# VHH binders against o26223, part 106

Target 1, 191 residues: o26223
Amino acid sequence: MKLLWTSQHIKVTVHIDGKVSKMDVLEAIKTRRSIRKYQDREVPEELIDKILDAAMCGPSAVDERPWHFIVVRNREMLEKIPEVHPYGAMVKDAPVAIIVCCDSSLEKIPGFWVQDCSIASQNILLAAHSLGLGAVWTGVYPLEDRVEGIRRLFSIPEHVIPFSVIPLGYPAENPGTRDLFDPDRIHLEKW
Short names: E, the ipSAE of ESMFold2; O, the ipSAE of OpenDDE; V2, 0.75 times the mean of E and O plus 0.25 times the DockQ between their complexes.

## First folded at step 6 (VHH)

Design j59 (framework vhh_lunsekimig_d3)
Fold by ESMFold2-Fast, scan of step 6:
Structure j59 (fold): chain B 191 residues (1-191), chain A 122 residues (1-122)
Amino acid sequence: as target 1 above (191 residues)
Amino acid sequence: EVQLVESGGGVVQPGGSLRLSCAASGFTVSSNYLYWYRQAAGIERELIASIYSGGSTNYVDSVKGRFTISRDNSENTMYLQMNSLRAEDTGLYYCARGEYDFWESGYPLDYWGQGTLVTVSS
């Protein structure tokens, strides 16, 4: 018995606003910052799955979607990344890292895999931020030493190109918001 | 361990020249993005010159044609050759290593040197 009334009264539930996310898309884009300091706290598998789902939802040239992902949680492996990536020192302090790769055999239009993997990388950063995590994009491609170092460390095949290493965790720093809008970079109707 | 050590600052008369050095350890100058910043009294630190891993250079308009950024890979050292110095060039000069991942300019750089003082007497 759902109804307490003897009349055919419909119980109405007032819907207070339609917002279901803790920040909207524009706020997420404008407040995302590179985070290099992480709490000593595990990131749940469910959150990583959501981030990877978002990564694969990016636009891709001729819908080639050449991306593959390696999820690294092993402490010893994370500690070896700075040996082959000079700017990856923070990775050893992260609870998890995602390596974004391109399978060159999936490329349908030459050269656009770089844009595809850039889009996937940015989606990882935005999804992480929207879920309360911090992350930073550390570059691998096009630096030959880093590409070969990461390939060797993670047994990546020769036809697959490691593109970026993205450590993630609960943030232990808050660099604050940036105001980057520059109207001088906007031209109306012509240069 | 990454270290940057600046040297070569001093007092010079207007129209004079100075060469600043930035000795690097813990990384290779040829494979990194490197910067010279200047801080004058009462103003924020400003980027004046940069050199990228491929050797490309950039300069702020006020020093273009007068200053030259370079590096010596064998000595693992970056330089700033300053010619035709003006009173407005007075300040603390810092070398910095930028992250190769340049996606967020304006985020604090990982490594700054201690600075070297340049005074152009008037």
Scores: ipSAE 0.007, ipTM 0.207, lowest interface PAE 9.9, mean pLDDT 82

Design j6 (framework vhh_8pnl_2; at its last look DockQ between E and O 0.06; V2 from the best seeds 0.00; counts 0 for: pae O 8.9 > 2, unsure alone 62.7 < 65, placed apart)
Fold by ESMFold2-Fast, scan of step 6:
Order: structure tokens, then sequence, then C-alpha cells
Structure j6 (fold): chain B 191 residues (1-191), chain A 120 residues (1-120)
């Protein structure tokens, strides 16, 4: 027998101060904010696993899925990131960071790995938010100094390119909401 | 990006008002979230107020109810209306791009600042 599925089952469950609520996809997208201040609380491995599972579910050019991830929890290593990423000062205060990387040996079409790793990075931000965490994408590629600094700091091989550093944790700030809808940016039928 | 130029600072008595302006001279103003920061001598630079491209605002607790941030995208100008000024508001005031949702920070163009002095 075949079972019927409805779109209503596509909901995300969020823990908020011990309470469980459901957040739909549009709510997650609209309410996600970059978070740069974190509580002094460890993030459970099970939540990191869920976030990375979501990261790998994004579309990629010709399904090349070139992403690899480094999970950094070591305090000494987190404290060194600002030395090679001048705008990554908040990373030293995060309980964990994810480094999104491209394994160039998995690339099937030149140059599109940038879009692939962008999609993975955004999925990490959305998944973290849906799970009650805060995160921020700090840019690495294509800035050569940051790419090589992160590569050396984390012993990343030459065929792998660090794309972004995403610190995450339980949020210690609430930057509020944004109303960004601008109908003047929507053109019907033609420019 | 382009060049930001602050103006409107001066010497005022406690309880007075000032309106600061920040004009751009070389970038697409409407594409950036903007902020006012201040720095008093011997203190760290601190955020005063932010405004998004869509007009959403956020204020530091020490200025809520007294300061109003606004923007005019057609004139590429950011404003800070400062009311009920206190001696503690004495500082150099800087405007800057402040895209809180940025994934890449490379270079912020900070202006030279405009000086606000509130008499003791």
Amino acid sequence: as target 1 above (191 residues)
Amino acid sequence: QGQLVESGGGLVQPGGSLRLSCADAGFTFSNYDMAWYRQAPGKERELVARITTGGSTNYADFVKGRFTISRDNAKSTLYLQMNSLKPEDTAMYYCATAPYEHWLDYYDYWGQGTRVTVSA
C-alpha cells in the first residue's frame, strides 16, 4: 500500500528554553540572524551531526558535492583563527566552529564549487537556527591571505580549499528582526 | 567601497540637540546597512545605532528614546538626530557600513568622524 504525504510534514522542530516548537522553512529563513555572541555552553555532537547532514543536502553543480567539513572545538585552535582571519574575532569566543572546504579532486566542472560551498554554508546557518543555535558565516575564499592562513593553521592539504569559517553556539544576543522586502527590486516579465 | 563624510558635530549644553549627517562620495549607499559609532578618549569604539537597507533600526540601550537614526537613499545620506544630550555623549562620532548579515568583511570605509562635545 502507498502512503500519502503532505507538504505539512515539512516542518522543523526547535528547542527554545526547554520548550519544543515547530518552525516552517519560510519562518527559519526570515528569522535567521548572524550571531556573533555565544553562551558559555557546549554544543552537543548530535546537533553538529544534524547541521552537517543538512549542509550536505544542498544542490551542487552536476551533483559534484565537493564539500568537506572540519569541526573545531579545541579552544587553543579557535583562539588562533583571528590571527589569520582579521574579521573573525568572534570565533575565539564560540564553543565550536565549522570550516567549510572544497575538495578539488571531487570537482567535475571548474569554478562552480564556490556556489556549492555557498549553498552548504547557508544550510549550516539555517539548520543551526532551526535547532536553537546561532551562527555566522565569516568569509575566507577568495581572499588568498585568509585561504592560506586557514590552510596552514588546520593542516589542510593543497588540493582542498577552505571556503568559510562558521562559528556557532547558543546565542547570547538577539539582533531583532529585519523587514527587507523591497518590491522595487522585482521586475515582471522583463527588466 | 567609497568615501564617507560625517558632519553636524559641535559644542552643545546638556539637554541640547544636534543632527549628524553622513554622506557617501563613491559607493551604492542603498545597498548597505549603515551605523553610527562613537569613541570617547581612552575608551573603545561602541555602536550607537544601526539602520538596515529597508529602514529597520536598532539602538544601544544608552541612547534609546533620545537618538533617532534615519536614512535618505535618494540623497545617499545617513542621519543621527541626537536629543537630550548628556556629558557622557561627548565623543567622536563615526558613520560606517554595518551589514550585520555580511558574510564578507574586507574593508570598512570609516570617515574622519565629527566631534560632539557636551559641556559639563
Scores: ipSAE 0.292, ipTM 0.669, lowest interface PAE 1.8, mean pLDDT 84
Fold by OpenDDE, look of step 7:
Structure j6 (fold): chain B 191 residues (1-191), chain A 120 residues (1-120)
Amino acid sequence: as target 1 above (191 residues)
Amino acid sequence: QGQLVESGGGLVQPGGSLRLSCADAGFTFSNYDMAWYRQAPGKERELVARITTGGSTNYADFVKGRFTISRDNAKSTLYLQMNSLKPEDTAMYYCATAPYEHWLDYYDYWGQGTRVTVSA
């Protein structure tokens, strides 16, 4: 049975005009792209709240929910992030960024916090996309210089580990869609 | 819609040179790390070269100084200067944007490719 994956070119018309089109979950996942250019437009607090709500809905190991979120809107702070994050140049152009952190004191099982914070970060990206925003995951952990840089910049306690910086904004670019399906990566029953 | 468009491929003799171009249509070019990949028939796609937004470059081992990746942010164009071409360099060449960092060797968007054939 040749699963004719008709690559339906889902023309994700990223309506630059901020119209929040409701996306189903599969559409959001398939059409999400990293966005590194943003409009000179503020993101409403309501949208950030929705995004953060989504960020906290993911599973975590033993339901430890170790995540914390720093919402950064201060222009000066946004502009400083690239100084400690070499691949965070776009952050200075974003109206807002979310820093995902782990409170190690909340860990129930060591090491799973990386998965927990990854899920939270991905949910941020998907939620943002579904709301008509663009975002990009900029990695902080496990690069020590970045971790320490962000820690110092935001006065993050030692027991809290910055994990990712996610700038958000209304998209000012449209990278289009991609097909990443690879049947060669699928193994039936055994390798 | 954003699109990467590769050009500059063609037929060349061993020892010859080609210059590939990748034009950005729809991206903020300067905000993306960029890379060239190639895929020969029956082989997996492999990294050729990458360049960061800051201009740092990395090359695959097989390049051995023969290729140079560069970018012109003003023109939103990525280049691959290929010198001393070999038959084994025959492949479809693709440009790509990096969604994260080059050292992770995963990219966000691919062009349609340009064919390079090196044959006597």
Scores: ipSAE 0.007, ipTM 0.366, lowest interface PAE 8.9, mean pLDDT 85
Fold by ESMFold2, look of step 7:
Structure j6 (fold): chain B 191 residues (1-191), chain A 120 residues (1-120)
Amino acid sequence: as target 1 above (191 residues)
Amino acid sequence: QGQLVESGGGLVQPGGSLRLSCADAGFTFSNYDMAWYRQAPGKERELVARITTGGSTNYADFVKGRFTISRDNAKSTLYLQMNSLKPEDTAMYYCATAPYEHWLDYYDYWGQGTRVTVSA
């Protein structure tokens, strides 16, 4: 959104870029599903930028923000991911994937980067959904064979830990919503 | 936790058909993604078919269009229509919740199963 402000007597002009989400946050959380089938349609760079902006808005341990993101659009690279990630087969069909990584040199307190990168990963899923995209979190860390395979494939340096691979695209399936609220999981004051 | 009860197995000739049912005895069926699994003697359990709450389906490669998974949420029942049965389909068949919403694959199995025997 661009605004021009010079005085109270000037007419304000507003540009809305048309990519700002209108979905309520609770609706996004409740209706987001893992999407593993995608249309053969490109995802605009501006949507990826919005998703990564959202990913970086999450809290982190002592504000360390240890995350890095690899955006993968190259078809050959996407098609190689299943060779090192046995349950990531849908990634070859996605127009784009985001690899969430921890840069261990950014850790301020050891051992909390998993929570930090999990928060960023979930924000990617929610932001993608709010923009009309479907995505799925495929686990990499702590599975050593997957970590090493992804590191090798994308030339990720030793001090950087690949955490998750998130393929995304316009959805070609609709798994439907779920009602998972369980009052027995809620404990008032004590267990 | 609910209890899932499978039925409809039996002995059939190659090329025959069976319809398996799985009834929910005690939880809100409509809120769960569901699956059929099978286990042949001496082998590990393997996914046969999966169906989400919204009706999206996924089949193991060996099914090759021969089986159809479906659900009736009003009756809290999961079905597997098995056609063109082959001797290699001989196994115990289990229904379970089968989470589609996960970041790490795993299989979840419920019940005692129902036996399917396809004799040459």
Scores: ipSAE 0.158, ipTM 0.568, lowest interface PAE 3.3, mean pLDDT 84
ESMFold2 (binder alone), look of step 7: mean pLDDT 77; pTM 0.787

Design j60 (framework vhh_7nfr_2)
Fold by ESMFold2-Fast, scan of step 6:
Structure j60 (fold): chain B 191 residues (1-191), chain A 122 residues (1-122)
Amino acid sequence: as target 1 above (191 residues)
Amino acid sequence: QVQLQESGGGLVQPGGSLRLSCAASGFTFDDYAMSWVRQAPGEGREWVSSISWSGGSTYYADSVKGRFTIARDNVKNTLYLLMDSLKSDDTAVYYCARVYDILWEDYGFDYWGQGTQVTVSS
């Protein structure tokens, strides 16, 4: 006899008859991991559209919504990203990457665009995970050489700042989940 | 299976030089950026230097700029730290670390060596 134990609080995203079962928000947050190895399998445009819709639903400072996105599927272009991003070697093996950018002409309050684009980046990671994909946030801003390298590579205008590069695809690894809850970081009513 | 093994530490006088080495095994070395991190007695860990996967980009903490040089040999799977003009404040255990990500999740490092002691004293 086998005794199967599984958490009733965690639902697995499963492919069923061409459909993917939905994961709830808390489960997506708790089980998302950075994925750097991808299957040699295309990601449908419909899934990219859903991910980008989720990215744009994030809050932004004074509703400035400064984000723009570049979707990169061209293999030659993906292979050039590691040349300007030293920790982005996995990008060349991904079927697609999303570059999160800030249009500075849309900025209404100084500096908060960084937080806005961070929120958009995290929503991309969570949405991808909920749809059965894996992704990783590779940092661009505030590293000046990476910002300028990515700008040059993708013909990004001077008033637009590349913030992050997020390769994604169907995962070819399973790092498992982490237990990160630390009650010592929670203070009741005062420090 | 990932292993990082430091060597080259020791006792040196102020103004002296040391060369630290880190032998890497169990992974594709030239796919990863690498770092040196130090810990002085009673202090927290301090990042010292990083080098990109190809060796084309190097980064240094302000405390060591102009005195230390990070280098790598991807054929030998070895990371180096060339330390010049050593000061008493450089006394620490020096760790070789594999860069997971310098900006996001897991605080940047996923594997560490055992460390090598550097003592700068007259």
Scores: ipSAE 0.011, ipTM 0.217, lowest interface PAE 9.6, mean pLDDT 85

Design j61 (framework vhh_lunsekimig_d3)
Fold by ESMFold2-Fast, scan of step 6:
Structure j61 (fold): chain B 191 residues (1-191), chain A 119 residues (1-119)
Amino acid sequence: as target 1 above (191 residues)
Amino acid sequence: EVQLVESGGGVVQPGGSLRLSCAASGFTFSKYALYWYRQAAGIERELIASIRSGGSTNYVDSVKGRFTISRDNSENTMYLQMNSLRAEDTGLYYCAAKWGSGRYLTDYWGQGTLVTVSS
């Protein structure tokens, strides 16, 4: 029952304004951290639009691009997510969450939708970070109980698979950055 | 609903063999990486063996050539075949199923099964 979504007509604001992030791609990748605490501040629709645009720009196997996104701002709905997702407690405190889904009818090569939706999820995290927001990827697929719980909660059709739930907002924590480079994991020419 | 149940532990003499089983329910078993951990008295829990969804395996050096991990996705069961057992192999053996990494880690644990190697 996608009628709940198709009846919501969002008027796109043509205004391109605001603070341009001075973070380059490598800096964004290296400084992005999982953020689970959010300020009591609304995230503008323009920023969500930019994040979703970035999500859809990822490479996808045989260009199948099977991703669909549910944007959740309704407080009552956000508060119900922890009931079906044990690691989703922080979602109730977020101003907004994005649910990344796969439409299996768009799948051209079996199984690669997992990689496609992983790429879309990571692009959401990087785009959010570059725009001064914080986010965290909470896993749904392949846990059947979470998949079916989220499906029922958001009226997702059987041919669509919820993959991840990503709460986001302005960060209320600063965990700092990590140095994760390990040269022992790099092999030259052979194992 | 999610469960991992270990079985096959017991008392065995040095040089003997045991096969541990880990029966899983309530999640999509075939997609998970699976692990055997060992906890000896007064020692931190140690990773002994792992098997990925694709079947690739890894072992801690002390058990290489003696232990074999395997999985049966049709039966949602993981096994640990333990040969040439030594006194230092004594401990609680835990199975674990994991997906993701870092803060995205989803992990499930069994309750443990006791293996005692003594003469």
Scores: ipSAE 0.000, ipTM 0.094, lowest interface PAE 19.8, mean pLDDT 84

Design j62 (framework vhh_7nfr_2)
Fold by ESMFold2-Fast, scan of step 6:
Structure j62 (fold): chain B 191 residues (1-191), chain A 120 residues (1-120)
Amino acid sequence: as target 1 above (191 residues)
Amino acid sequence: QVQLQESGGGLVQPGGSLRLSCAASGFTFSRYGMSWVRQAPGEGREWVSSISYSGGSTYYADSVKGRFTIARDNVKNTLYLLMDSLKSDDTAVYYCARVWGSGKYYFDYWGQGTQVTVSS
């Protein structure tokens, strides 16, 4: 690991030297990509359990942990998701999808459940990647038509808000790595 | 530009009724949940009621349940609060607020408010 500093901006360069474990957090963050093409292979329940365990380990506002998860493996149900989510066409081709939900009865501080469920969603993406799977976050909340469509499809109670739909599978594409570091977005001491 | 304009406030005696209106413009009203929030003199803002984008779901603070009714007209882009059995502690400036997303308590735009005074 090598940290480079500039006179006006912070530059961080992370090098992969082949000695890092598959569980290296920085490697997972930097190499995770949205995957929308999946192999025709089932994902073992044990891997889904590990992913959901990771999702529930995220921080939440005042420890409210408002998340609930629906695991969808039924082909007929997966095929109906694109009908209520226009940008979810890839979901029908995935072997499994996780719907991240907020149970409003667990909410302790107004508004922070969005951050809580975003953290859970990101942890699902990172955990899936670390386990050799591919996934993509498809947005549901705050688009009310998608929220109500997903609620109707999966019989979700009115006090529960579907937040994201995350299809998962063994990847059938390799989009490569992105270089997103922008030092112009880093301000030292003041704006 | 998003604009919310309240009207219908005024002076009313305890036990009386008022109907507040909120005219919405600058966005697709029928795609957003809406709320009423009030602020009594010297107090913080208190959420009163919310309605879903379709009008199919309504929510009320315990202090107003059974007395207030929230309604909307998506053709006229107007939100309503029907207030019955008014009490002196309902005296406040009432604000129309746009709900961000499907949440019933989270607001991104506010009207300028309309004063409701309940006195005898």
Scores: ipSAE 0.000, ipTM 0.108, lowest interface PAE 18.9, mean pLDDT 83

Design j63 (framework vhh_vobarilizumab_d1)
Fold by ESMFold2-Fast, scan of step 6:
Structure j63 (fold): chain B 191 residues (1-191), chain A 119 residues (1-119)
Amino acid sequence: as target 1 above (191 residues)
Amino acid sequence: EVQLVESGGGLVQPGGSLRLSCAASGFTFRSYAMAWYRQAPGKGRELVAGITSGGSTSYADSVKGRFTISRDNAKNTLYLQMNSLRPEDTAVYYCAAVWGSGKYLPDYWGQGTLVTVSS
C-alpha cells in the first residue's frame, strides 16, 4: 500500500507493507483514560487542528452544530483557570487547553446543545488519545459560578456558554486499564 | 531542540553486517514510536523497520529475517542491526520519530547515514 501525503514543507509518498500498530476505534474507546499529568512539551498546531476537526464531526440535534472552541496556549491564562475552576488545578500544567463553548444563536432545539457539546468534548478526548496525547474533561456547565468565571476570564459573550475545559498534552502518567463491562446493566426487550 | 543523529553507516561487503544507531534528544524518546527509513538513488523513502513505544516491531518484506530494530529508552537510542547485507540494501538510512500509534508519517527525521554494500 502507498500513502501520499503533502505538507507545506515536504511531499512524501510512503510505502507501508509492515504491521505498524494503529489503534482501532474500539481500542481507543476502551483504553482512553483521564490524563492529568503532562510532559513539558509543545503540542503541534497540526494535532490540535486534527482534534478540532474530529470534534466538529460529532452528531448534533437537527444538525445545529452549536459548538465553538477556544484554544489556550498562553501560560498566564492557563494558570488563571484553577482560580475560577476549583477542580481544574491540572490545567496550569498543561501545554494547551481547549474550551468547548455553545453559541446559543446556533441552537435550533432548546436544551440539546448540552448533548451536542458533550459529544464534541468526548470526540476531543478520543482524538487526543488516538494521536498519543492525554486529556481530561473538566466540567463547567451547569455550574453557574464556573460558567461565569470562565466567561469573564476569556471575554466570552453572554450568548455563548462555556461548557467544558479540556487540558491536553503528552502524557506523563499511565493509569491502568479498567474492566467496566457489567452485564447486569443490560436488559433484553424490557426492564 | 529536537535532534535525531544517525551513525554506523559505511561501506560493507555483500553478506556483511552493520549496526546503525540513532541518538535522540529534545523530546521524550520513550513515548514515541521509532522507525528506520531508507532512500536509494532515484527512489522515494521506504519504511524499513518500525518499533512502537511498547516495543512491538514491524519490518518490510525485503529485510524481514535479516534486520532487527531495537531501542534503549534509558539511552534515548534506536538501533538497526543489519545482517546478510545485499547490494540492493545500498541507501541513505534515516531515523524517524512518530507520535501516536496511528500516524504513518514521521514527526521528526534524522539527517541520514549512507550504507553502501559493494564488493
Scores: ipSAE 0.000, ipTM 0.101, lowest interface PAE 19.4, mean pLDDT 83

Design j64 (framework vhh_7aqx_2)
Fold by ESMFold2-Fast, scan of step 6:
Structure j64 (fold): chain B 191 residues (1-191), chain A 122 residues (1-122)
Amino acid sequence: as target 1 above (191 residues)
Amino acid sequence: QVQLQESGGGLVQAGGSLRLSCTTSGRTFSKYAFSWFRQAPGEEREFVGAISYSGGSTDYADSVKGRFTISRDNAKNTFYLQMNSLKTEDTAVYYCAAVWGSGHYLTPYDYWGQGTQVTVSS
């Protein structure tokens, strides 16, 4: 475990910021971190559009695709999110946030919308990371006070459920990568 | 639960070749990624080469690329380091190591061999 091993990890990190525009999917998954500090830079609309396209490409139960998205760039609105979301303090400092919502009228199979919106949320995080941005998933559902707070703040209809708030921006922190592989959680053939 | 045993070390002339073997005991050989490391006197232990558990991916230190080849034989529970065009600078104790799953992203190795001496004379 000398310089050559550390250089291998540096190569993985450089791949994200390197000259190669195409990111390896496995590397994106493994190097994505929650980012809560953002540079004072605008995120272009084109990048948000790419992120939302990726969000909608996730699988959903019976192809119900119940997700809707609110893109928030208004600073006054971003500054109000921490008032209704105690762990969303970083949102006020982000240049943009995406609110992932479920339109319950699109639900075909009861209860699976939670998994559908989780998949969409994770795709947002991965897509943001692949584009050189940082993001963090702040939970809304199933916490009733947060759900109703976000609903009132953004005039969300009764049949639509806010699921997550995801602030995004160019990262102003680098927490490094995590090695989380645990073979004790893998069982061959049976438990 | 996995034990590693190196063999094939020894004295060789510069420009020559050696093949190191690492034989494992235990089950699930096919689930481990394997690596070779070396340590010269007074130096830190350094990475030499790695092979994934599927055998589909290999990685090498820049100092040995094109000269050394790592391979595995799951039927024999053995993996190898073929060393060609040996240089005096390759003189070191060579260690085999195993890690569960992928070696590209994991931190410490799970199992280590005891080492085998390779001496390259001029």
Scores: ipSAE 0.000, ipTM 0.103, lowest interface PAE 19.4, mean pLDDT 82

Design j65 (framework vhh_lunsekimig_d3)
Fold by ESMFold2-Fast, scan of step 6:
Structure j65 (fold): chain B 191 residues (1-191), chain A 121 residues (1-121)
Amino acid sequence: as target 1 above (191 residues)
Amino acid sequence: EVQLVESGGGVVQPGGSLRLSCAASGFTFSRYTLYWYRQAAGIERELIASISSGGSTNYVDSVKGRFTISRDNSENTMYLQMNSLRAEDTGLYYCARTWGHGKYVSYFDYWGQGTLVTVSS
């Protein structure tokens, strides 16, 4: 029997209030952080629908839009993800995860599906943040063991490639803001 | 566990032909773009040819019209048909499943052991 107070339960901490970003596009991009601790609180289906709508709005090579999504809410299935993904320990504590997949039958230009699925993954992270949720991108592709582990766990067909697993929920941590602007990485006219 | 095993290398006269094979296991072969690389003594490993999951091919300029890359998804095998061989084609030929041009070996790259092609008179 599972107990809510085992190592699987979400820990909530008291955060410093008053540093909430307004969600215009630039602020959403600049203030999004990887969130790995989630409140023990259900994420409404309405918010998942909004996130998936945003994910599908990304650009794709030759408009191939090869992405498919699996929404995982089943606790037993979430608890099995860390067994096939060594850096996915936080997934077991999330109320929901989205698995971003590529349907290879939809690929029109070879290799660009990786960029397409990366764009979809980033849009999920930004949309979640804009809706008051926290999320983190855990890498699946191109690591063969993770790809095959996730495929078997979720009965994913052979022509479909799992790309990323993105747990999400209401955040139970606030890592704060980062200053990442580096003018030495900007070259004018030439290198 | 991903495995790539090359075969078909050998010694051949200038103007001759060789067919290289790459037998693959441990992944869904039909789904991946696959590559042939060449390394000559004292020279960096270079991409020679690629073939996508959909059958699209690419070649380095020095081998265009002489080399043909192909794949047989039912046999999990990729081929490189090499015609009109020249002394400069001499080198160790590698089969690869890579995430870039393969100039640097990375954790995400899978390579075979290589097969030696020597073109000499």
Scores: ipSAE 0.000, ipTM 0.105, lowest interface PAE 18.9, mean pLDDT 83

Design j66 (framework vhh_8pnl_2)
Fold by ESMFold2-Fast, scan of step 6:
Structure j66 (fold): chain B 191 residues (1-191), chain A 121 residues (1-121)
Amino acid sequence: as target 1 above (191 residues)
Amino acid sequence: QGQLVESGGGLVQPGGSLRLSCADAGRIFSINTMAWYRQAPGKERELVARITYGGSTNYADFVKGRFTISRDNAKSTLYLQMNSLKPEDTAMYYCAAHWGSTKYIEPFDYWGQGTRVTVSA
């Protein structure tokens, strides 16, 4: 933690150095929930950097790592996302959103970029949760109207495919955790 | 990050055999297609043999029937069994790894330092 003086009108700003979450991996996976209501609070850039670092650490098919990310904080741009993504209404109320994209020029094995970008998207959700933030994955690919709408809105080149839009912020809701274990989906030795 | 190290080169008489190995000092890209290349003095580097992660092989015409490429994914090791060696096989032999198996040839991102093979009486 640091104290910083920020203006000629003396104000003490407490700067908190980033702290690693104490939540273990299994707890993070089991307690992550989709969050669609956010506090009116800015998300520090350092937390976004940690989330994107985690996103890029996921496995990818033949290590092609085709992902690119657009970080959107501009209120006018966030307000336009619901116009091209009808189930993305919560995005306009988020302080920030991350658009996960595939650069097809980095693709080495056809079709696996969808799995690569899914992994990156899930890592964003888990990393956000571990840092005390809430997020939700809103689907873009493979819905062509959404893909084209997002491409047009953010000037995305033709060789780049928008995959998901993930708004995030400090949670303003606290949904309970789910117990989803279903032993009927586990088969021993054969189907 | 990966570092490839070749071994098994040496001096052999015509008609002899050698087995080359390629292993990492830290990490091999074991999901990648692996290949053996060679470069003779004053010549361009040329492909000798290629093997996919699943074990599918491809050979240059000048070694087909004489050389066998194989891999052990559990040990992250690539091999080249060279039989019926000829003076024309004299070269530095390089291990290489590239991203995936596709119908398009991509430049290899990781190369070894090479192992020297000399075929002479």
Scores: ipSAE 0.000, ipTM 0.097, lowest interface PAE 18.3, mean pLDDT 81

